# Designs tried in a protein design chat: VHH binders against Phycocyanobilin:ferredoxin oxidoreductase (pcyA). Part 4

Target 1, 241 residues: Phycocyanobilin:ferredoxin oxidoreductase (pcyA), of Prochlorococcus marinus (a3pcf5)
Amino acid sequence: MLSESLTKTKLTDPLILDLLQNIRKHRSMLEDLKSIKIDPNLTNIISNEIGRELYIENEFHKAKGFRKLHIEVAEFSKNLRILHCVFFPDPKFDIPIFGMDLVKINDIVSAAIVDLSPASQNQALKYEKLLSGVDKSSFTSLREIPKWGRIFSNNVFFASLRNKSEKNDFCSVVDQYLSILIKLSKKAKPEFNEEIIQERIDFQKNYCAQQMKNEKTSMVLLKYFDEKWVNNYIKTVLFDF

## First folded at step 12 (VHH; from z2 with S59Y)

Design p1
Fold by ESMFold2, look of step 17:
Structure p1 (fold): chain B 241 residues (1-241), chain A 120 residues (1-120)
Amino acid sequence: as target 1 above (241 residues)
Amino acid sequence: EVQLVESGGGLVQPGGSLRLSCAASGFTFEDYAMGWFRQAPGQEREFVALISSRGSTTYYSDSAKGRFTISRDNAKNTVYLQMNSLKPEDTGVYFCARDFDWESGYFDYWGQGTQVTVSS
């Protein structure tokens, strides 16, 4: 599958490919979609060192209403696979932050999370019922939200996925959350009041700051890279604002 | 050094027209969205219009819609504001501003302003 990104995926995992295809489909529905220029040496990394093999691929875009559309696909030591996706809104538009992470260890999905996180005061009230209407009743292994997860909406979904049926159901939840995001983005009117825009900027800064408190990401990367590199990657690639 | 220099202000009668220009230098103009703001005497600056980096998308305040047109010429590093059907309420200093992060809603550089006066 070709994208506006300068990179090509090397991924063969069917679940991750299905999610990626669905995310890219929704991304293509956004107006004025454009690739963002990135440093490939920092964002596209391959190592074939035996016992420490790794692959990291990043895609960055922007569109009307969105300052940064980020997808990261990674595989570590042939057994840990990660799909990370965050769509950050342009603060001039009252659009929530879309966040999705999938962590797969061998054939087990240990973490599957998706949300439309509020990016302005009282924003969640505008879409809360749409998210709560998404059927999540089939999942058996719901996980507790970490303390830094106060950034999430009341409808954040977080679970381990035990079987093929739950994996398919997670894809459906992601699809519905993205469909809601697209509807919100098409209705959003731009705001130019400086105080309102600054409040939205502050929400996104807080989202990035709280995400940087996730020590599990650092622990994985530190197995393969030194601390200076890991800090730079987290700050400049994953959560910059 | 980033510079934004406005020109084209002046005195006009109600119902008249003016065209403001903002000449930009010291940065890659085509990579940034540009906006116009105005400040009436004794009031806070308020948004007037915004144009995307390539000129494909424009936004206007409610008071500007239908009367003002923002445009840009990336070959000349210039953004314009065509103001028609001017009213006394449009009186103020008009500022050109640069959008910080690819339409992120933050304006990091401002011009010195040009005075627009609408009076009978």
Scores: ipSAE 0.000, ipTM 0.200, lowest interface PAE 16.0, mean pLDDT 83
Fold by ESMFold2, fold request of step 15:
Structure p1 (fold): chain B 241 residues (1-241), chain A 120 residues (1-120)
Amino acid sequence: as target 1 above (241 residues)
Amino acid sequence: EVQLVESGGGLVQPGGSLRLSCAASGFTFEDYAMGWFRQAPGQEREFVALISSRGSTTYYSDSAKGRFTISRDNAKNTVYLQMNSLKPEDTGVYFCARDFDWESGYFDYWGQGTQVTVSS
């Protein structure tokens, strides 16, 4: 599909639309929100080949306290839909990383994950009680965190979603995690100590390095692109710090 | 128009040194982090080094750390890569790249590259 025409992903998937609305609402609450120019070779990737339809759309922003606010919507061959969102903090501010991924196959959400991942030493202790207070009791198909997932907080949420009620409840969990992120960002003050800033940079670099161990992301993209393209996309678009 | 022009590549013996330069134009150089990447024939581009917009922080790949030094001169709009103790494995085309913002890792412009060959 052409970038100037209405995309079916935004109109045909109520869960993705609800999550996008929620994410964009919270993003709009950030101060000094600005769009970032996206590499045209990696933006608005569309193929209309029957049986191998492909759509990838990326949104990049920055704001006070955040170096990169990334949303990716992708649809592969009409049966696989992905929503990926990571808000990376500016290391001068003690703000956690917001991460959310949704993988939907044949109208079943096989993976729904959301977290406020620590971006500094002991950062999670500052918001752990807020995250644990978010009601997650309705979910029946919790998934194990992958071995590279030590980067996540103690309150990372990871589940499969099988019905409309769980899909709605996931939207509520995401909304509450984003609300907590916004509150933390408003309290954060600029840091001037270079050692502390470097620690936060190292946390974000480790987050990206561990996230690149997610083999499922490369497996999907390799159906459509060669290995060189996929490695470049993962390193430069998805996990680039 | 953004332009990145690498220079300083060439043929060097193992254990030797080279200093690469990247002259930048068409943008406010001091507002952008800059990086160096390399690519052997038939291989993926790999990260070598990154320097923040003010030059206050630097990052290196494991293979570059201790041997390579990235630096910048914001008055000359130039980023450098000093490469010491070169090995045959360092052979490849070296690219200068502009990080769109502070240290996002989103590189929006690339140079043409300069060839570095280390004889085995």
Scores: ipSAE 0.000, ipTM 0.098, lowest interface PAE 20.2, mean pLDDT 83
Fold by OpenDDE, look of step 16:
Structure p1 (fold): chain B 241 residues (1-241), chain A 120 residues (1-120)
Amino acid sequence: as target 1 above (241 residues)
Amino acid sequence: EVQLVESGGGLVQPGGSLRLSCAASGFTFEDYAMGWFRQAPGQEREFVALISSRGSTTYYSDSAKGRFTISRDNAKNTVYLQMNSLKPEDTGVYFCARDFDWESGYFDYWGQGTQVTVSS
C-alpha cells in the first residue's frame, strides 16, 4: 500500500486528545526543544482505500537530555486508535525512558500503559518512591506485563480502562509520571565517563529490542503495508537505538 | 502464518456433551485472549465465550452460561470449549478466534470451524 504525506490529521478522540495535550505541555517544558526533521513520508501517513483507511501522525523532537522525543497518533480502519509516546534520553544524562501507550478499539480502551523505564543499572531506585506514591487504586482491570516487559520499572502501570472515571484517572497518572520525568531531567548533568555512557546506550538498545518483540505492532501494520515498509518503520521510526 | 484449527465437533443427542478444541500456531499464544463463536444455518455468527490470555478471566453469552466452559492450555497452544446439556438450538458451526487485545471484541483470526449437530 502506498502512503501519502499530510500536514495534519484532525483528532476527534477526546481521551487521546487530552493525553496528547498533556504530553505536549510537558514536552514544551524541556530545555532546548527542537524539531527533528525526518522523511516527510514517515511523518504523516494516510490511506483512503475503502475498508483500509488509516492515518499515522508522527512528531519528532529533541531536547537537552533527550535524543529523541517521539509521539505517534494512529487510526486504522476507523476502529483502532493508538497513541504511542516514547521519550528517549541522551545517554549522557541520567534520565529514564518515558513510555506511554494507549490502544482503543471501538469504544474500549483495551490497553493503557505508562512507565519511566530505567535506562541504566539501578537507575529506577532513584525515582521508585516517587512513582510508587502515585495513586492507582481506582483501576479495576489491571493487566499483566508481557514477558518482554522486563525492561519496565517496578511501577509500570498497565490496565484496561472501563469507564470515564478510570480514563480521567489515567490522565492523572500520566501527568504525574511526566512531572516526575521533568524533575529528573532538570537535575540531570552530562556524564563524561565512557563506561557509564556505554551502559546507558546498552540499556536503550535492549529497551528497543524488547519492544520490537511485541508482535501486535507488526501485525497491525502488515495489514496495510508490506513487510519491507513495516520493518523499516519499526526499526527506524519506532525503536531506532 | 497464524493458524487456528478446530476439532471435536460431531452429532450428539439432546442433553449430551461435546468438547471442542482449537489448536493455535504462528503466534505467541499466551499473549492473546481466545474466543469461541458459532453460526447456525441462516443466522449470523454469534459470540459464545472468551478467555483471557492467562486464563484468569472468562466471559460467556447468556445462552452458554451454566452449560459451557471455556478453558485453555498455554503449554499446548490450545483453547477448549466444554459443552454440556446441549440443545438442538446449539446446532451450528463453531469457530475459534483470536482476540487482538484482551477483551477488545476485535477478533482478527478465525479457524475454519467445526460442525456441531444436536439432534434426537
Scores: ipSAE 0.274, ipTM 0.635, lowest interface PAE 2.2, mean pLDDT 92
Fold by OpenDDE, look of step 13:
Formats: sequence, structure tokens, C-alpha cells
Structure p1 (fold): chain B 241 residues (1-241), chain A 120 residues (1-120)
Amino acid sequence: as target 1 above (241 residues)
Amino acid sequence: EVQLVESGGGLVQPGGSLRLSCAASGFTFEDYAMGWFRQAPGQEREFVALISSRGSTTYYSDSAKGRFTISRDNAKNTVYLQMNSLKPEDTGVYFCARDFDWESGYFDYWGQGTQVTVSS
């Protein structure tokens, strides 16, 4: 039986902590930052059952130019650790979607992903040069983007991390992507054209739809939760629009 | 249901070649890295080769390097292991496995295996 906790557990993974601190730092730089109230039953989930220990911690905020800032930290059976972050822009603003995922299995970082994904047809052209300028040459185990990854920018970063140096470098890459996001957000002005806004809405909807095709997310959760719960969590907590 | 079915094993002379196949079903094949393992009699199962989801990256054990080639056809949901210059020490049951996540060392599904025997 899963128990709900109103208090967050202590995160102990150094890499996740470093990344989390960086993300929170940049989040704090956003104007009109406010907490979003989400169902407590979906915010903090803990199980101490031996052999099936898990915790999931969610943070939800909004800010000027962003409709939802989501950070998820999770640990399953003490061997799978996940940091998931998505910053969804307000469709009134010309801001890309920030996405970052880290998956650790045991001591191996199997997946490290970061991107500023375009939220409109021509948006990627505006910041492509900025992202391309980020040095990623030190990484030795780049990963292939899934088929549904058409939602990502041409400069999406996806790799396994092999050593401490690469972990540090990934932190640097994430920092630079976040810095670029902040710069873009500061320059963005609200749009009032309904067609433009609708396009951006459609892009975000598509982003969420494609992300939900990732079977690995459901696969992990289905080990601990029933299908109904998993579907609800994915649709309402992780990728909603 | 996830299924992996190996084929192509058999008896071959030293220096000979075999091509193993693994047919996958029950999941989005193109989203997963696939691997080959082998187990000799009385020995532990050992890693042989791994291929990324779209086939752009491959990894080999030291014993397999230069002699074996892993490949895949995503349209056919099949992963292959071309084995050349076979040696008696290559004898064993070869298993196909699905990698849960790239280079994690965690393989969550396995085939039944196919016997490879290298003998004069």
C-alpha cells in the first residue's frame, strides 16, 4: 500500500541535487513566480514497503511567460532515480519548452536529456545558434533520439554519462540551456493574435502527446501502480494541456 | 506481451560462420537497444554485443570484437548477430535481450536462447 506524505523526503543523490539546485536557481529568476496547487495525492507519494520502496516528489509553479513549471524527483526500489523537469511556456509568449530528464540506474546515468523545444513553427530558428554554441564535445556516449522526438530542437542533447567529468559537463550544458531560456523569456512580449496563440497551443499539445508515447515512463510506474492511476498521473501531472 | 525468439544456431567447424536472428514482438522495437549474450556450459552468462535503438552505435565484448557484428532491422523487428571466425570457445547458448535503458546494464527481457556449437 502506498502512503501519501505531505512532507518531502530528503534527496541524497549528488548529481540530482546539483541539477535541482541549478534548475531552482534559474526558476527563481523568473518574474511573478508562484506556486501552483495540485492534488496532494499526486504531489508527494511514498512507499516504504521492503523491496518496493519509492518516493515521488513534485514541484509546481507558474511565472510570467510560463503556465507550468514542473520538477519531479523520484526513486524506485533504491536503484532507479529520476529527475524530470518541464517548463511549459504561456502560449501568449514566444518562449520554447524547456525539458530535462535524468535517469540513473544504480550508479550509471543511463539517460541525460536537455532541450529547448520549439513551441511554434519558426521559433527554433530564433535560438538555434545560441544552442549550437554550447560545447558538447566531451561526451562519449550520445544516444539516439526516439521517433517521437521530432518535437525536439536540432540541438537536443541526449547521452549516457560515463564518468564524473561528463556528469559535470552535463550540469554545465543544462546551466547554459537554462540561461538561454531565461534570456529568451526576458525578451518575450505577450501576443494577442489568436492564430499565433493557437499555433503555440497546438505545439504544446503535440509535445505532450508525443512525450506520452514513451513507454518507459509507464513501464516503471506500472510496477508500483495500477493502470488507472498511471494514466491519470501521466496525463494530468506530467504532460497536461 | 514482450517476446524475443532467437534462431540461427547450430553446429559449425572452427573458422566457420553463423548468423543469429532474434525476432521481437510486444513492444516498440525501435525505441530499445538490443543485446546478445552467451552462456557456456558451467559458466556465467556474458555480454557479447549491444546495438542502439536505430543502429547507429554498437558495442562489443573483447572476445567478440573484430569477429562478430551486431545489426538490426527495425522494419522487421529483428536484431542479428553475424559471427565469423568462430572458435571452440564460442560454444554456448546465445540469448537475445532487450535493454531497458542504454548501457544501464539492466536487461529486462530475454529470449529462450539458441545453441551454438563450434567443433571440429
Scores: ipSAE 0.290, ipTM 0.650, lowest interface PAE 2.2, mean pLDDT 91
Fold by ESMFold2, look of step 13:
Structure p1 (fold): chain B 241 residues (1-241), chain A 120 residues (1-120)
Amino acid sequence: as target 1 above (241 residues)
Amino acid sequence: EVQLVESGGGLVQPGGSLRLSCAASGFTFEDYAMGWFRQAPGQEREFVALISSRGSTTYYSDSAKGRFTISRDNAKNTVYLQMNSLKPEDTGVYFCARDFDWESGYFDYWGQGTQVTVSS
């Protein structure tokens, strides 16, 4: 049950590689882990056009308690690097949504965000003390959550990262958030009440709808693809539900 | 479709003032830092000023500091450059640019530019 090798990625950024290793390690601890096949023309894209170089690689899995485990690694014109990861729970299980994004441009990490976002009413009460206990005091450049980010928990972490120490500390925060997710997933039992399941479905639909308001992803992709392709990619690859 | 449209350039006497405007459309303007650059004939495009998305932080080149002021009106989707005490070396085409994310220094969209000439 080995996950994809790091040698399949074009990216050599040390922070992205370290985050990938940590995410893949936690993913491998999930029961019944299986790859999901998606059209490679949409999910694994390489262009060597000079001045418009592009690399996108996507990994899709499912597991007990999780309907979709998604990792996206991308590089645009050799100077913009993105790691995107969202683990979507199966609505039958009371598990939060794990979300992590890293945006690195040249030598600057402009955005580093991680959260366990609630996927049911009052879900955050089950884990908010665990998240607030994660040490975040070393970060000097905290960022304001965007308006569409009301979907995030009260413990969402969002910062730019100034140096190697903060980059290492972000890896630790991500590792701890994932560890908490794994603990929650092991405790979760299937739900059979249709009203409760529908509530969880509605939370995930809202999460995806609000995430699609993040215009930065579409603006980057529009430099390389037409609007119809970009809308399809965002809806079917990134925020499918 | 992202558009940045500069205006307010022209011919100005040394010591005079100009106010440049950049009207932005096609994106959520208040989420982006914005910058001004300039290019003199035969020169590379150079940084002039940057303003954060909320307007709380500004940065200036050494040549602009103390004479130029960048500002923004998020209700009008407009960024401004007030240029005072103009000198002949300020002559050039001035470009508005959008910073991709945070104050990263990566500018992903550019305007067409507006000519500023400081002569006589």
Scores: ipSAE 0.013, ipTM 0.492, lowest interface PAE 7.6, mean pLDDT 86

Design p1
Fold by OpenDDE, fold request of step 15:
Structure p1 (fold): chain B 241 residues (1-241), chain A 120 residues (1-120)
Amino acid sequence: as target 1 above (241 residues)
Amino acid sequence: EVQLVESGGGLVQPGGSLRLSCAASGFTFEDYAMGWFRQAPGQEREFVALISSRGSTTYYSDSAKGRFTISRDNAKNTVYLQMNSLKPEDTGVYFCARDFDWESGYFDYWGQGTQVTVSS
């Protein structure tokens, strides 16, 4: 049986904690930061069923220039740990989509991805040089972007992490990407042109649609939840717009 | 539903060859690394070979190196294990498995296995 846990985090993974702390730090720098209320049944979920232990912890916020700041921390069967973060911009603002995912299986970081994905045509041109300037030379196991990954910038980082040094370096990369995001957000001004706004909406819709093509998300969840729940969670919690 | 179905096992003499196949369904095959394992009677299941999602990288156990070749056809959703120079110690049930995420080493789905017997 699944139950809600609103009081205590079960997260103990040092890397995820470090990343989480960093993300929260940058989030706190955003203007007019506010928590968003969501269905309690979808916020913090835990199960202590033997062999099927899980917890999912979600944080939802909004801020000036951002319609949804989402952080998800999850652990499944004590083997699979996930940190998922997406900062969705307010389409009225010229801000990219921040995305970060970490998948840790046992002691192996199989997936570490971070990006500022463009939310409009040519938006990436504004910050491409900043991202390209981030040193990513220390990583030995770069991964290929999936087919649905056309939504990512040319400077999307995707790798497996092999050792402590690479884990530390990834933290640094994430920090720098977040810093760039913050800088961009501070410069962004509200847009009033409906066509421009609509384009940005369409980009975010596409971003969500493409992300939902990642079957790994649903497959993991389907082991623990029914299809109806999983579909709802993916569409309303993870990738809504 | 994810399914893995092995075939191609059988009885062979020492020095003989077999080609195992594993037909996959229920997932985007090209996005997953695939592996072969084997289990001899009374023994633990052991790793034999792994192939990356795109087939560009392969890994072998020490016992398999030089004799076995893992390959895949993504158009057919199939992974293969070509086994040459078979030895009696290669006898066991061979399993196909899906790696959850690239080189994670976590195999989340398994076939039912196919019996390989090497005997004179």
Scores: ipSAE 0.510, ipTM 0.770, lowest interface PAE 1.1, mean pLDDT 93

## First folded at step 13 (VHH)

Design q4 (from p1 with Y106W)
Fold by OpenDDE, look of step 16:
Structure q4 (fold): chain B 241 residues (1-241), chain A 120 residues (1-120)
Amino acid sequence: as target 1 above (241 residues)
Amino acid sequence: EVQLVESGGGLVQPGGSLRLSCAASGFTFEDYAMGWFRQAPGQEREFVALISSRGSTTYYSDSAKGRFTISRDNAKNTVYLQMNSLKPEDTGVYFCARDFDWESGWFDYWGQGTQVTVSS
């Protein structure tokens, strides 16, 4: 039976821990950082059912320039581990969407994704050179972006990680992407033009809509939760806009 | 509602060729890597080949390398396995599978399989 947990699950995965520490470090650099309270039942979820053990831990914050900073750490049946992070900008600010996903199945990092996805038309042009400058030459197993991935920038990184060196390199890539985000956020000023703001809203809506087309997320969750719960979780917790 | 249906199996002489097909339905085919497996009598199911969602990347077992080619047609929701220079040890039931994630080793849907027999 699934229940709310007030105690965080002990994380033991070194890669996930390293990434989390780095993400949290950068998050802490944001101005006016505040915790967002959500439904406790959706914050820390745990099941100790034999053969179906799981935990999901969510962190929600907001900051100047960001409407929602979300970090999710999850483990399913002790073999699937997920780190999911999305930083949604405040539409009033010219800031891209930070997204990072790590999927580890057993001992394999099957998916490592990181991007600063544009949140308005031509926004990516402003930081494209910075992203393109990040060295990604050491990775041997680049992955194809799915069709719904048109929301990503031209410099979205997507790969399987094959060894410790690649794992370390991925951490470096994530660090650099986050550093770029922080730089952009510090320069951003509030917008007052309603049309510009609306465009940014529309981009984020589209981002969320496209992300929800990823069947893998629902497939995993549906093994442990009913459809109603899964739909609510995806719509309200993961991609709400 | 996810379905995978294999076809193209049969009896062939050593050195012969077969082309297997797997028709997929019930999911967005182009978003998933697809794989082929085989199982000989009394043996465990073993990996044969895998192809990425868009078909740009392929992976083969050592036994398949140089002889087998995996391909796909996303417009037809079909994945193929061209098998050349077949050997008796290639005999078995061949299964199509959907990979949860590329090279993850986690396959969540399987076909019923198609029998391949290589014999003189």
Scores: ipSAE 0.173, ipTM 0.586, lowest interface PAE 2.4, mean pLDDT 91
Fold by ESMFold2, look of step 13:
Structure q4 (fold): chain B 241 residues (1-241), chain A 120 residues (1-120)
Amino acid sequence: as target 1 above (241 residues)
Amino acid sequence: EVQLVESGGGLVQPGGSLRLSCAASGFTFEDYAMGWFRQAPGQEREFVALISSRGSTTYYSDSAKGRFTISRDNAKNTVYLQMNSLKPEDTGVYFCARDFDWESGWFDYWGQGTQVTVSS
């Protein structure tokens, strides 16, 4: 609640607020939801230096079926706004990784990406019909997946959003992907086979390693912090496992 | 360390041609849109051309359309500006720039520039 209040106080962007509300609503539907306490010096960063304003807030939770539920809201020099969300499954459960990123520069959404990424060998095939049924036909500026993005499902959505209609449609895609995730989490049963659990661990480690190849996050942070700090933040806050 | 190094500028007569190159290093070049800008003395930098990360989409200022062609070679990490039918008003320092994300219009790294002078 405290993070929610702080986010409302600092952030006025309607699209990010709508996405946050939707993500938090779906998160609240998970069983045994618990906050994870993390060092606020690493996860709650505010600078009011004129011309170099900086705001970063992080929310961390866990729940039945999920080892880490992470939301990050950031604003850099009042021009760049980022919403980042990754829900990492507990490897004992056959649940995909939910990932969503929104990058907004002034009034333009340059990047909007959402996926249910496979966390085991055949998971994409198992859930293909559910994901392909989400209507994505209204978007005009679809973006090509980068080389490191082979970790994503065949149904990953990646676009620039050019107008209000596309922004609303993106919110709908995110809502549907989260609804699918919640449904899958309710039906998932614990796995006891160590080889299968280890495969899922390896998939999540690879997901994190490949995501760290996204240079845009590090390039922004390096304008404010040294390389050691940035690498630690990316590995321990964003993509740990 | 991100670096953008322009080359190919020089003196040319009106109606002539020049080809500018920008060698990029220190980042995954094929993931970024790239642009060319120019600046005459006492003027603000002016947009000339933009090319998408795949090279499939190009944008030009009104003054550049039909005379200038932006291209890229992702295997060589290089973006080019072919300038034809040059006019004295094309004189200026030409800068290569990296668009931060997609075609956002926020250019986060710039080269030092190469001088183009069009005169008889």
Scores: ipSAE 0.013, ipTM 0.467, lowest interface PAE 8.0, mean pLDDT 85
Fold by ESMFold2, look of step 17:
Structure q4 (fold): chain B 241 residues (1-241), chain A 120 residues (1-120)
Amino acid sequence: as target 1 above (241 residues)
Amino acid sequence: EVQLVESGGGLVQPGGSLRLSCAASGFTFEDYAMGWFRQAPGQEREFVALISSRGSTTYYSDSAKGRFTISRDNAKNTVYLQMNSLKPEDTGVYFCARDFDWESGWFDYWGQGTQVTVSS
């Protein structure tokens, strides 16, 4: 059975709720926003097995300039909370990939990452100064990007968050990165050159392939699901090309 | 598939020293912080020491500070615990553990343990 405690804790973390509200606000500013129908077995997943409780909630949308707008909130065994968000551009538009992940274990934010990752050759030149202008000087626990992280921009933010001030500052960084994304999306015009469109497809495929080298996601999911299911979830839900 | 195998335990007299080793396999060792825990008979497992993924930062319990040293060799996928000035209160099974992410304090894989006995 589902405990009252699990039901009450789903979206109770103040930082996750603030980030969700901010992300949803920016998403609502996009033109032609529509929900995407995905297999119901993959959109809301609940297990009440005692000692291995989990839930995973997924939101999928598309909009002008974006082929997939994905938000995932998950809780594993009552102490691991994840907020994952990736906005994938339509390759016809020269828009970067927005990526944001928050990993909270009990009261500690061990990982907070946000970026506008390039989705075309030299795309970062259009927004690099805007990202570098975002004040990140207050953070004390910066983390190194992994070797597969060559997909990120020069301004990828990756840190552990040790106090309330840093948590608030991270929300501000995310808000500013999303504001820049929205501005870029409003300026973008459709591309008609098939070779340029294919280049952008290849950038997104590479982004997904490199992200799948992060073994921590699969290791968590394998505690709850078999390998076939986990591989399908990662390829279909999290990192489709 | 993740494996942590401890060794180096044994019987030692008070004031003596032991060096524990933990051989790791089945994961990218240099990406994870590693810890040592111990469990005395009839007691819960308690924290002893933690070392960051690159070895630059270490943490110790109050009882271990000044007597124990945690270290790692990423080329050999091994973490060590040098224990000096051992006391009877240090008796217990010592476990190697992998920190899930960046010194989070959540240890998701454990070894089988090695016995340390400190007696006259």
Scores: ipSAE 0.012, ipTM 0.468, lowest interface PAE 8.4, mean pLDDT 86
Fold by OpenDDE, look of step 17:
Structure q4 (fold): chain B 241 residues (1-241), chain A 120 residues (1-120)
Amino acid sequence: as target 1 above (241 residues)
Amino acid sequence: EVQLVESGGGLVQPGGSLRLSCAASGFTFEDYAMGWFRQAPGQEREFVALISSRGSTTYYSDSAKGRFTISRDNAKNTVYLQMNSLKPEDTGVYFCARDFDWESGWFDYWGQGTQVTVSS
């Protein structure tokens, strides 16, 4: 078991750390887990400019059934903290796309989203019952999915978190979604039909394309980077296919 | 370029009604929560109302609750504030704002405002 180089994070946020730990735990359960070497300049980005302090830490891995496992931890101006995670399946495997995002501004979790998004037609039907069984009743501030969010499953979770209890509950939800992912991944077999594989490719392409319509990501980054850099980062690091 | 343009302000008597509009451009309107703020003379800008991106959720300040209604038409890229039972203390410049993230307190764009005066 290749000792997952626990990339030392500068992050000190307890919620993000807990989530990160959970994600890493599940990641470690994947077969043939390997680190992907990416441009070091895109892996760790740090600025200490007064008033524009930031760090972005990226982790990239692959595993059996997954072409890219991406975890991003970021802090901007010491008040905006982001945990971004996407596990992209290998199109040869019938596995959904795991996505989780947490946006914390000061002490408020403004956005917490988690989903197993379908990577093929009708794929979500296979695990819908499992996701629907996850208790989400404790959350008081559910958020609306944007129009581009058609890529998400019917059981996408999206909320603001108001208190410690909801934060803890979100951790539990994420844990359960990850557990479901792991179960699905273990059952998945490689596909050799080109049409099926192509469909899955198209779904992932669409997933990425729709995600890139989220202007919020760009808006945050554009405060610190030029447009060219931001476009490249989004296209090549966050949502590449 | 992101633009927010408020309209519909004016002079009204106590107990009267006004409907404010804010026309948005330069961004995907349907992806953002929108809010209304107001600023009375010599006072700080204060929150009035917020509406989710699709309009299914609204939030009001205590002063606005029961009297004001925020709504939106995403086809028209417009957010509205229906103000009923207006009081002199409602006097001020009303601003439309784009919420970067729902109730995060991060409003990144503001209109120039529209004057609302409630006076007998």
Scores: ipSAE 0.068, ipTM 0.513, lowest interface PAE 3.5, mean pLDDT 90

